# Ledger of designs, part 389: VH-VL binders against q9h9l3

Target 1, 176 residues: q9h9l3
Amino acid sequence: PRKMVAIDCEMVGTGPKGHVSSLARCSIVNYNGDVLYDEYILPPCHIVDYRTRWSGIRKQHMVNATPFKIARGQILKILTGKIVVGHAIHNDFKALQYFHPKSLTRDTSHIPPLNRKADCPENATMSLKHLTKKLLNRDIQVGKSGHSSVEDAQATMELYKLVEVEWEEHLARNPP
Short names: E, the ipSAE of ESMFold2; O, the ipSAE of OpenDDE; V2, 0.75 times the mean of E and O plus 0.25 times the DockQ between their complexes.

## First folded at step 19 (VH-VL)

Design Ef17 (framework fv_unasnemab; at its last look DockQ between E and O 0.85; V2 from the best seeds 0.84)
Fold by OpenDDE, look of step 19:
Structure Ef17 (fold): chain C 176 residues (1-176), chain A 122 residues (1-122), chain B 107 residues (1-107)
Amino acid sequence: as target 1 above (176 residues)
Amino acid sequence: EVQLVESGGGLVQPGRSLRLSCTASGFTFDYHYMDWVRQAPGKGLEWVAEIRNKFNSHTTYYADSVKGRFTISRDDSKSIVYLQMNSLRTEDTALYYCARDEFDSGYYFDYWGKGTTVTVSS
Amino acid sequence: DIQMTQSPSSVSASVGDRVTITCRASQGIKTYLNWYQQKPGKAPKLLIYGASDLQSGVPSRFSGSGSGTDFTLTISSLQPEDFASYFCQQAKSYPRTFGGGTKVEME
């Protein structure tokens, strides 16, 4: 089905010593890479570490950020009933404090045919950056400005599309 | 409840300009693509223009029949989409619908306004 | 441009009848095909999106099928309120294009 979206989230550090990963940005794209959602999100707790080098999140982004509870509602509304594609998506769902049905979840970090296509061990966990470079000949997550969740979500969707037919058939025969 | 209300239609002479407005309510306007679709009297539907949302740079698309003459724009703060129509022609005579474009699982117009009538006649 | 050829242009039917409307695209559009219903003096209403997905609130007697170039809208048992015009629309590429329409009339 075409009811497929890809999601990528950026997290900041909250709690003691900033060890708690809190949602600070969420991007969702449709099957064609069009952006359905892309908002900065304000965690309910004080941000201790913006993790800017990786997250791309800066203090200025939080000035008009959407409160977590509101953003969560918006995001869940988009995800409900969809096949959700992500990379290491369990981290995104954890940050969202949300659990999408496993049967409707696709994690590109755990798709053996995708790794095989990239000449990687099938059971290895490869980074989004590596798979994107190898299979799409595209560089993502470059520079010092941090990740772009939109870019990452788009890349994730594109990667999945490479193995969609095979993987969906596999899942049909082997439901999670 | 989702509502789309078109306005700005009227009778104009060829070569003149007219600006249509569509006021949206009942949903998060700036998240959605917005389109104009027209229907000439007794005829079928013709897509006119699309403007994408803020996440997609408000990119615009036009039918060849209106390219260079019509401009679609939006004011997200007011939840309004516009259609500036210049150099109007008799063949532009139609009922103009504003439509919300949902694009989460394909691209489709799930809500339509009642339309505003544009008549171009000498 | 992708041309959408819709057939028939009109059909006479009775309540309870099975009605089938077809739409053919000039090139492959995968499942980017939508169906709309339009009653006289009213705006179009979405029936089916993505070739086969039923819009919320639309009766189950409506169904869509097809992929690629050939698509079908089926009304399993025509009801009095179903007499209207129907349009297919491709959303694969720009410009978006509609079929010519099918008018379902009372026999």
Scores: ipSAE 0.922, ipTM 0.953, lowest interface PAE 0.5, mean pLDDT 96
Fold by ESMFold2, look of step 19:
Formats: sequence, C-alpha cells, structure tokens
Structure Ef17 (fold): chain C 176 residues (1-176), chain A 122 residues (1-122), chain B 107 residues (1-107)
Amino acid sequence: as target 1 above (176 residues)
Amino acid sequence: EVQLVESGGGLVQPGRSLRLSCTASGFTFDYHYMDWVRQAPGKGLEWVAEIRNKFNSHTTYYADSVKGRFTISRDDSKSIVYLQMNSLRTEDTALYYCARDEFDSGYYFDYWGKGTTVTVSS
Amino acid sequence: DIQMTQSPSSVSASVGDRVTITCRASQGIKTYLNWYQQKPGKAPKLLIYGASDLQSGVPSRFSGSGSGTDFTLTISSLQPEDFASYFCQQAKSYPRTFGGGTKVEME
C-alpha cells in the first residue's frame, strides 16, 4: 500500500483589499480517493473577500469552522511521512504555512509525462480542470458555485496514478 | 490512549435481537472507519461490518452472512459505534470485537477492543 | 468473496527458530494484506499492514513479503512471547476476509 495522499485547499481573501490568500477549506484523500479530512477552516485574520465564485466558501461555513491553528495541526499530522500529491501544491503549502519535504511532494501541474499524455507541451502549466477533462473525460469545477476541494483532490490523485510508475522511477533516478 | 470498549452482549434465543455498543476514546473518532469483527468459540476471525467516517457519508458494508439482519451505525457526538443484530441465529454465537480501521496507507485494524460475548441458543 | 488459505494450520517450534507462515488469496489483492497476532483470551494485535510494513512497536524480527496472491510472514528468531496464533487478512475488497489461522506452539 502507498503512503500517498492528495490534498486540495480553498482560500479566501484577507489582508489589505482581500489580496492575501488564507486557508478556508482543506480536503485530503487517500490513494483510493477515500476522504481522510475535509474541514472548513477559520482564518486567524478577518475575511475581506470570500471569493465564493471560485472557493465555494460562504459566511455560514465559517460559523462552526475549525480555527486555523487547530486545523493546521490536524492536517500536518496526516501529511507527515507521506507522499503528498497536489496541483500547484506550493499554494496549498503556503496557505498552511508549511513546507513538505521535496522528495515527498508531487505536483501534477509540473509533471512532463502527464502533459505528454494530454498532448500538451511538456513544460507547460496546465489547469487541473483541463487535465482532468483531457485525461479522465470528466468535468470538474462545473458551474459558478465554486470548487469542491474533495472533488479536486480526488481528480488530482487519479491524474497522478496515470503517470505514477514512470514518474516515481524518474524521481528515483533524479532525486530532488 | 486509544480505547475501544464493547458492551451489550448476552445470551439470547434464536430469532431475537440484541444491540452491541462500542465506546471509543483517545482519538478523533469521527475521522475513522469503524468495524465489527467476530470470533466463534475456538474458531478464526470473521469480519462482520464497517461504517465509514463522516467525510465518506457514513457508508456501510456488511458480510453476506449478516446482510439484511445486522445494521452498523454510529453516533459521532458520543463516539459510539453500534451493531443492531436482528433475527439472530446460533451461528452468530461469537465474541464480537470493535476495531478501528485505519485507511491512510492501506486498510487495517490497528486497535481492537476486548470484545463482548453473544451466545445464541435455545 | 476472496478466500484466504493459510498454511500451516499449526507449527511446533523452539525459541530461536525461524518460522514461516504462508497465506494465499483466491484472487489478486495487490499488497492489501495484513497480519495479526492473537494470544488466548486476548484481542488480535496488528503486526504488519500492506503486506510488508511493520506496525509501530512491533519487533523487527517480524517481516512480511508478497504481492498478488502469495504472502509470507516470517519470524526470524522466535521469542517466548511469539507463541500465539497468527491470521492474515485481505483488505482489497469487501467483504474483508481472514485466513484460518496458524498456531505457533512450543515444541
């Protein structure tokens, strides 16, 4: 069995003019797509812009949300010692105020074999929605009610599985 | 300290019902899958049922031998998992264990209770 | 249902012996295979998950191997506390199923 999980986060706007991205939801799935974690998270700063059209976060979600410090502890406990898969995962780690070991990090936005399977330039940055449609024949992030971080984490894991053998072998030969 | 404590076992006649409880402590109960596993006297282990966590809709699964007769459920606010056993048969006689099913890196029962005995006889 | 065939049903051994227990699945289960130890009157204890990963606190004399349908639990040098029954269990699909057990007893 794989000590591998996929993560996706949703952010809201805090700070001046709502320009700072702060964590407001985090979803983590196992290798088979079963959900290990899915909580709404209350940022320590006041929310200026819920960014609902993309984040799916609304004011009611924050009423009983887990405080950031507590949620971060829960999330990091799950991630420790595991390969963590994400899409543009540096944004998720930034929102968590956390850096996972590079040797245990997999970013589906920067995997050349995955782009090749999608008939895209190997070094192009492709959106999760685009890769999922091309390679899994699935539509995610449908409508204007915001993204589902569970759906996105599950899609990210399935995309990684398409190139897992090749990419893990590549990383074994070329340690980060 | 993770603890699982089963209760509700006893002696019952065939065709009757019994409800087992498993009280959990020392971990985030609503994040875990929970299972029942039984062991007939002098016999091996038999998986009975599983209930998934709140993030997976509390979906339930059953062994064919109990499907339609047993119902697994949970109360996350009290950290209790239940097994409602209806239409009991003599072959249901066993020690019933509550187990925590860890699914982060495989699926395995990392903590078990001491079990509660169910005896079904005339 | 995936049937798990475990052999031998019992083995007599002495402290210091190497003990090997095998488990065969009726269908491919990749590495979704766990091993448990059970002493009389006690609950099972997880030893190995995912065919080969040791559970925390389990001594390194225990090891597991295999993939697909054929799996092995090895105790490299038996200790007095290792006389017990051992069960394999597949977690690839529902229903979860256990092997019939192997009793390791004093020679």
Scores: ipSAE 0.759, ipTM 0.905, lowest interface PAE 1.2, mean pLDDT 94
ESMFold2 (binder alone), look of step 19: mean pLDDT 94; pTM 0.958

Design Ef2 (framework fv_unasnemab; at its last look DockQ between E and O 0.84; V2 from the best seeds 0.84)
Fold by OpenDDE, look of step 19:
Structure Ef2 (fold): chain C 176 residues (1-176), chain A 122 residues (1-122), chain B 107 residues (1-107)
Amino acid sequence: as target 1 above (176 residues)
Amino acid sequence: EVQLVESGGGLVQPGRSLRLSCTASGFTFDYHYMDWVRQAPGKGLEWVAEIRNKFNSHTTYYADSVKGRFTISRDDSKSIVYLQMNSLRTEDTALYYCARDEFDSGYYFDYWGKGTTVTVSS
Amino acid sequence: DIQMTQSPSSVSASVGDRVTITCRASQGIRTYLNWYQQKPGKAPKLLIYDASDLQSGVPSRFSGSGSGTDFTLTISSLQPEDFASYFCQQAKSYPRTFGGGTKVEME
């Protein structure tokens, strides 16, 4: 059986007008929700927009942040060979400048049985916050302090566990 | 190379205290859980305590046999894990191992020190 | 607490023999089961983790199997350096618990 981890990243704005999304925090949890990794990450380019309201990232977090190249190496080491669970995970991989094999990727924003369980349209893209509230009766991403990538990664893992058996069977019959 | 070196063992009388240290090197110490496991002479292995890493609030767990008497702690800046042992009993006599805990693919002790001997005797 | 019952407590074998050690958990532990080897006067060494994953550097003659409550460590062809004690350990819950151990001795 494959080992499973969940990932969530926070991004800040770099480049012209801050339109480039750069990795600024990454959190990884194991199947049980224990945190394997949680570091602030220093982008290689100047930060124009911290996007604090959403990202939770502040200037002070960058003072001792791990350089991107180092962090990327650490993260990839953790992810290699694992089933990686995330929500809208393509954004995380893009920020990491890394692409995990599709066969080993699970995106909770695109799992029809999960949406069905939440009484949502199967082919709709629902937010992590919404699914977590509906299925776990838990509030995440509350307040004005921004998101917690650890909290989000843990929620993502818990959501996937609800449909793991069904979805893994489906994927076995229908390999991506 | 990963290395764990225990120290602080010795001969003590019942009721006394002793503090063990385990100095780690060769890996990112603050990323790992650390555990103490002991082995009485001629006996099997007994888990004693665990302290989690900085990402998991340094949460601690103890065997019932040592709860209230032993305290596990760590200094990430020095790459050291400690075991404060109070109110020692004769049954605490054992070789005490420090072990690195990996938890990315299950939970297991992938590296062990050579151990430090604790003897509790009147 | 989860009790780990290991059997046999000792086994006599010869070089080249197939050796099987079993470990039973008092309740389901999925695959959170590890195997360790300990030679006299030495610290334990990890052999198998998560029931069946071979630790890096461990010879392929060692293998682990099982899930739930029943687990097995197999040495396909015993080598001289394999005479030692072996311990199973569950990592599903606290307290972490070990089996009583199996001593593999030379016949």
Scores: ipSAE 0.925, ipTM 0.954, lowest interface PAE 0.5, mean pLDDT 96
Fold by ESMFold2, look of step 19:
Structure Ef2 (fold): chain C 176 residues (1-176), chain A 122 residues (1-122), chain B 107 residues (1-107)
Amino acid sequence: as target 1 above (176 residues)
Amino acid sequence: EVQLVESGGGLVQPGRSLRLSCTASGFTFDYHYMDWVRQAPGKGLEWVAEIRNKFNSHTTYYADSVKGRFTISRDDSKSIVYLQMNSLRTEDTALYYCARDEFDSGYYFDYWGKGTTVTVSS
Amino acid sequence: DIQMTQSPSSVSASVGDRVTITCRASQGIRTYLNWYQQKPGKAPKLLIYDASDLQSGVPSRFSGSGSGTDFTLTISSLQPEDFASYFCQQAKSYPRTFGGGTKVEME
């Protein structure tokens, strides 16, 4: 099938000194940016650092959050069999403790035609914020409340659409 | 497994009101869009209304023929979608289906209830 | 509003026949086109979504094709259970709109 979704996650600090990144929010959108999933997630380990400046996660979000094991099951049901688009998506899959097939994975941080459209070196790793500003004329991740994973997933999908035809043809010729 | 059961249909005079209910089970109701689709006797299908999921603010959409008269709503805690039908007209006479709207790739009605009959007649 | 023109309105066919039903949108809808089957006294059943994707449990004799404005549903070898009405439906824009239907009946 040709099903495609975009994902973005927010992480909090767990483990020694809060250095381990653990999933605390996940958002998934369809091709048109409609939200398929958006839940706060309770990590299985004690939260040491909410990382609120970047994550947007506060203690009150965890009160009714979905336990990680349950949320992971819900998320993987949505992702299975689909092309999944993300930005630096390896980090999202790591937080999910999950490996998605490479042939079904699209990472907007590593798409040379997308960098070319932004007048950036094709081999550079560009931030989502920078690409979105440059190519969509939109500011994301604004303010002191941290990132919105819904906003970021929607931006990621719109960025991929700019190069979708070219990149899908490239991948057909050069299977990952 | 997935089940949609409509109720609340009946015979009613023009200008009156009626409230339809659709009870859902066997899936994560609050993650799905829900729609009403109607079919007049011996006629084709007409989309009536849609209400989106909790993640999309329960936003509602209506066919022009019912806008301002009908209101779609949902109670996620009870897994029920409603259609409040005011100022009913004879042309609203139809079998009313509740449908689950999947939107992971395109938008499509993958499960339908059996429908509930609304007859608007003097 | 996007108008959906479906043809023919009816077709008489025999078991084993190839049946083709067409649906035309008044403006481009990409692949946001679905096909439903409806038997007398029953609710519609999804056959094809996103123009060409077969719903789970639907036999492979059903296929959908097209993009933009012109779409077809094909039944490669008609079976007794396929005598029914068929509806296309666009999902590109609100309001969602259906074609007028095609009744496939025994000759």
Scores: ipSAE 0.761, ipTM 0.900, lowest interface PAE 1.2, mean pLDDT 93
ESMFold2 (binder alone), look of step 19: mean pLDDT 93; pTM 0.953

Design Ef3 (framework fv_unasnemab; at its last look DockQ between E and O 0.87; V2 from the best seeds 0.82)
Fold by OpenDDE, look of step 19:
Structure Ef3 (fold): chain C 176 residues (1-176), chain A 122 residues (1-122), chain B 107 residues (1-107)
Amino acid sequence: as target 1 above (176 residues)
Amino acid sequence: EVQLVESGGGLVQPGRSLRLSCTASGFTFDYHYMDWVRQAPGKGLEWVAEIRNKFNSHTTYYADSVKGRFTISRDDSKSIVYLQMNSLRTEDTALYYCARDEFDSGYYFDYWGKGTTVTVSS
Amino acid sequence: DIQMTQSPSSVSASVGDRVTITCRASQGIRTYLNWYQQKPGKAPKLLIYGASDLQSGVPSRFSGSGSGTDFTLTISSLQPEDFASYFCQQAKSYPRTFGGGTKVEME
């Protein structure tokens, strides 16, 4: 299945006290890690908290950011018909206000064989950072500049590829 | 509608230079890889060069036959991809196609221009 | 470099015939194989990508199969507009390389 992409989104806080998570960046990579999409996105509501420490998003990134509605259209066009890989991907889809078919979704935070390979409890929810370190011997989400959604999407794809054959076979026998 | 229009071809002597242009329209140009593919008269297709999109640092790749002589570049603001051809040789004679490279589910050329003819002859 | 060996170089066929074109890669390319159609005086047209995915707008009589090193393009029932040259192309590594082409001509 080469129609596979990995997605990672960064969110900022909007609404009262910044408790609403709004999409502010989205990165999509193909099976080989090449970047299909990487845009800053302007939420429809005023940003209260950039959450820069985690999101990496700064005010300057919003100056020429793509309006949410436009970005959503662009992203959906890329995702449509694809197997979409992500980590805790329900958060990304929620921010996108989009629901990808479950049968075409792969969440690396909920793949028991992946956790097993990382010597983690199969039913535990492990962080992308931890799995990446354990299985790829790579450090991500380091420093004070916040996360890189491109880096995270690439790591997510690489992790999935480690268990792709086994997991796809499992899903074929046990469709969601 | 996606359109690719090549220009800049012509007759040149060996050792001379020529710059091809491909003007794109009908799609988000800066999201796509762009390639040049050539076809010598009565022959098959030969890949020449690729330039990746802005998300992938506009990285370039070349066929060995043109390395050091040809340079692919792009102007995303104008939706144009270029092929600077230096030190041209007779074997560079061909119809040069500009192609859009889609890479969402593999890597393939889904749209092609009509081509521009380059003839290198003494 | 990955060499693409395409066969046959030419085939004579009639309307309604089943036509099969093969392409062999010098090394494994998984499913990074595309097929193009080129009519005389025209630019190539994408038919199949990823070894077996039919490009939008391409008639269903075209199909692609294979993985690894051996690939096949099949035209289930040749139509008058299908007389053309066909090329395979690997996209696994650089340089991108094409097969030598197959000319499908009228018998």
Scores: ipSAE 0.928, ipTM 0.955, lowest interface PAE 0.5, mean pLDDT 96
Fold by ESMFold2, look of step 19:
Structure Ef3 (fold): chain C 176 residues (1-176), chain A 122 residues (1-122), chain B 107 residues (1-107)
Amino acid sequence: as target 1 above (176 residues)
Amino acid sequence: EVQLVESGGGLVQPGRSLRLSCTASGFTFDYHYMDWVRQAPGKGLEWVAEIRNKFNSHTTYYADSVKGRFTISRDDSKSIVYLQMNSLRTEDTALYYCARDEFDSGYYFDYWGKGTTVTVSS
Amino acid sequence: DIQMTQSPSSVSASVGDRVTITCRASQGIRTYLNWYQQKPGKAPKLLIYGASDLQSGVPSRFSGSGSGTDFTLTISSLQPEDFASYFCQQAKSYPRTFGGGTKVEME
């Protein structure tokens, strides 16, 4: 059975001086990279800094965005009971105000076999852009107009597939 | 409650056209793939066509038996999927089901309408 | 196209019997195999997806197994409401294709 999805989120700045990271876009893809979810999300607090250079979020995107509470419900319904793959995924879960079971979580920023394939130290934290270029021969996050969370989620799933058999066996032998 | 209601079936002569509609309710229609599946009288099931969701460009796929004659489309604002059937043949006679295609963990038809009957005869 | 060969075409059984239905794909489809139940005059109903996962609300007496090319649907103890036709369907590639069906009849 395939009970695996990949997620990527984009955040904007809220709170004092825009330092709080609040969810403003979420994309979820299935094992084959088909897009299950891709919505702009309106944070419950006033947006202080769109962080557009990295987030790709502009004021126009918020006009018809899904309110956070509704979007969170939609997203969690998709994630529940599934293995969720992400890159530095703790940031995505924090923005969702959600804790996914560790046994069902896969973080491509912390998978030693993946770093090994990229000729990097096994415990180094590597960027998604670097791993994708090195291991998939693909440029993502190109330019200065922000990231595509769909593109990033798809890349994250493909990276995980490179080590899926080895890493799933490792986790079975070493339950988290 | 998920509901799929087909309409537009009827008796037509070979070479003519019909348009089927499927009205969906009770779920986020524009997030799902939608399919048509048919069943000739006393026969098994035959997949006919699929249209993907808005996030996957509404891409369409067809069985070889209908390619070039049938067109699947959707109106997400009305939660309706259509099947335009041109150049109908007697072998297109069947009960036509609308199905919701779930793709979060594999690809499968988790809800079906009751179907609408198309009869093609002289 | 991936052809699905389903066997047997019919089976006569009694309440309480164990019933097995097999489905063979002409090419490997990993676990992209679904099972549907259809009663006369009714739409198909999903029972099993991904070869072995039970759809919500389906009784645990239904189980599916297999991967690659050979798949089995098992009803561990047949109930009166289980007399119906059963279809397998591959979802590995387009076109989606169904097996020819198995009719489970009362003896």
Scores: ipSAE 0.684, ipTM 0.879, lowest interface PAE 1.6, mean pLDDT 93
ESMFold2 (binder alone), look of step 19: mean pLDDT 94; pTM 0.958

Design Ef4 (framework fv_unasnemab; at its last look DockQ between E and O 0.81; V2 from the best seeds 0.86)
Fold by OpenDDE, look of step 19:
Structure Ef4 (fold): chain C 176 residues (1-176), chain A 122 residues (1-122), chain B 107 residues (1-107)
Amino acid sequence: as target 1 above (176 residues)
Amino acid sequence: EVQLVESGGGLVQPGRSLRLSCTASGFTFDYHYMDWVRQAPGKGLEWVAEIRNKFNSHTTYYADSVKGRFTISRDDSKSIVYLQMNSLRTEDTALYYCARDEFDSGYYFDYWGKGTTVTVSS
Amino acid sequence: DIQMTQSPSSVSASVGDRVTITCRASQGISTYLNWYQQKPGKAPKLLIYGASDLQSGVPSRFSGSGSGTDFTLTISSLQPEDFASYFCQQAKSYPRTFGGGTKVEME
């Protein structure tokens, strides 16, 4: 289906010792990889750990960041009614404090045909980076500057497109 | 309510320039692609140009008929999209519509202005 | 460029009639096809996007179908307010292109 978007979120650490993962950036792309949304988001609680090495989030990004409540509203508006593709997407939804209908969710970390195509065990949980390298011959999440949620969302969409027909048929026969 | 209001149309001689403006309201302007579509008198619709949003580097696209002569731009702080038209030709005579381009599930123009008339005549 | 051939150019119909308009693309455009309605002196109005998705607020008597190169707009039961021109538009590639239009007139 065309009503499909891919999402990737970056989180920072809040709460005691920074153990709470709070949304700090969200990127959403359409079926063709065009960016629908890409905003830095200000958590409601004090940031203890920016997790910059992984998240790419820095203190400067929070200066004009969109408050969480506002950002959540914006994001939910985009996601509503769409098939949402993500990698380990339960983490993104958890950070958003939102759960998309399971029937409209596609998690590329749990698609056996995708793993098979990448010569990986079908029931294994493979990283986005690994699948992207194997199937798209592209390097993502390189360097020490942290992840790009836009790149990750785009890669996720491209990966899904490789198995879209087969997987959608499977889901049609086996609704979640 | 989403509103698009075009302005800047008028009568000009061939070779002259004109700048159209489209003022948007009622939505998050900088999230959307914006397009110009024109319609010659008694004719069909012709796509002219597109400018993408801030997330997509404000990338622009043009119809071959206007490439090198027209420039689409936008001011997100003012919620305005512009069409700078240079080296105007008689065949550029048309009603020029500003359209909001939604691209979440395809690419389509879900809102249109009322248009502004451009007449190029000697 | 992708050429959009729309047919018929005009059709005379009566209230209650089923009206069908077709649009053919010179090459495959998947479902990147939109339909617009335009009444005299008015701006175009989006009816269908993505070949078959009905725009919010558009009456259910309008429907779109097709994929690849052949597309159809159907008005199941023509109403007085439906007499207008209709345009298809491909959004697969640049330049964006429109069909030549179909004028639905009162018989």
Scores: ipSAE 0.928, ipTM 0.955, lowest interface PAE 0.5, mean pLDDT 96
Fold by ESMFold2, look of step 19:
Structure Ef4 (fold): chain C 176 residues (1-176), chain A 122 residues (1-122), chain B 107 residues (1-107)
Amino acid sequence: as target 1 above (176 residues)
Amino acid sequence: EVQLVESGGGLVQPGRSLRLSCTASGFTFDYHYMDWVRQAPGKGLEWVAEIRNKFNSHTTYYADSVKGRFTISRDDSKSIVYLQMNSLRTEDTALYYCARDEFDSGYYFDYWGKGTTVTVSS
Amino acid sequence: DIQMTQSPSSVSASVGDRVTITCRASQGISTYLNWYQQKPGKAPKLLIYGASDLQSGVPSRFSGSGSGTDFTLTISSLQPEDFASYFCQQAKSYPRTFGGGTKVEME
């Protein structure tokens, strides 16, 4: 099997006016969509804006959340040595304060063949919600309670699988 | 150091019950799937049951030969997995292993206990 | 259920020999195949997962290959500690199933 996982994170606002994005939830799934990790994470700084409309994070989630340093160690242990799939994945790595090797990173927001399958401009950045609806016939991120990082990670893996053979061959011909 | 220690085996008559325990240490128990695998004397390996981790609802799976008679469960706070074996038959006689199931790339049993012996005879 | 057929059931070999063990699945299992070693009176030990990935601490003389239905475990140069039984196991679907085993014996 593939040494491949998919990740999605939810962030809250810290710092002045809540403009800094800090990790508050992380979900990791294997190639088959089984959940390897799903924890609420307590940022080391005061939360100014829970961003609940998008993050789904509420104050009650932080009561027993895993401290950031502990959670980061757990997450990086899972990611090390694996191909990591995400959507706009730079934001997830930034929130983790982590740099994953580019050769082992797959970003579904930047795969031209995936956009083409969705009848979207090949060089455009498409939302996960849009790609998932067009290519998987699924509605994600529905309702007013925010996103589910488990749902989003699973959708991201399914999307990558649609282009996996083509894109892995492309990357073998065109190493980053 | 990962350790898995089984207990609760013994000699029982057909139709009776036993409860096996497996105490785990040295890893994040509640993140792993846990399985039971058995081996009849002089025979090969037979998978018995699996219980998934907390993130996958502790879902359980069973071999057809034990469905309805055996129940796998876990206590994440104590790092223990159990196998409740009811309506035991002579063909359940085996060495029962506890195994840790990694699922990051495929699904595989990367650590095994030494096993506990169950003998079912008249 | 996916049946796993392992061959040969036993092999007699000498130190230094190349040993090949095969495993066939009754239907396609992609690369969801694992190999275990078991010495008398001991628990099984994982050698290879995902058809070809070597578990940490396993000597490089062990290798695995195959996908779909046909899989092979190879020991390139048999060592005294390699006389044991070997089992394949599919992890594509439930129930998980093992091959019947191959006993590697000293000739």
Scores: ipSAE 0.822, ipTM 0.915, lowest interface PAE 0.9, mean pLDDT 94
ESMFold2 (binder alone), look of step 19: mean pLDDT 93; pTM 0.953

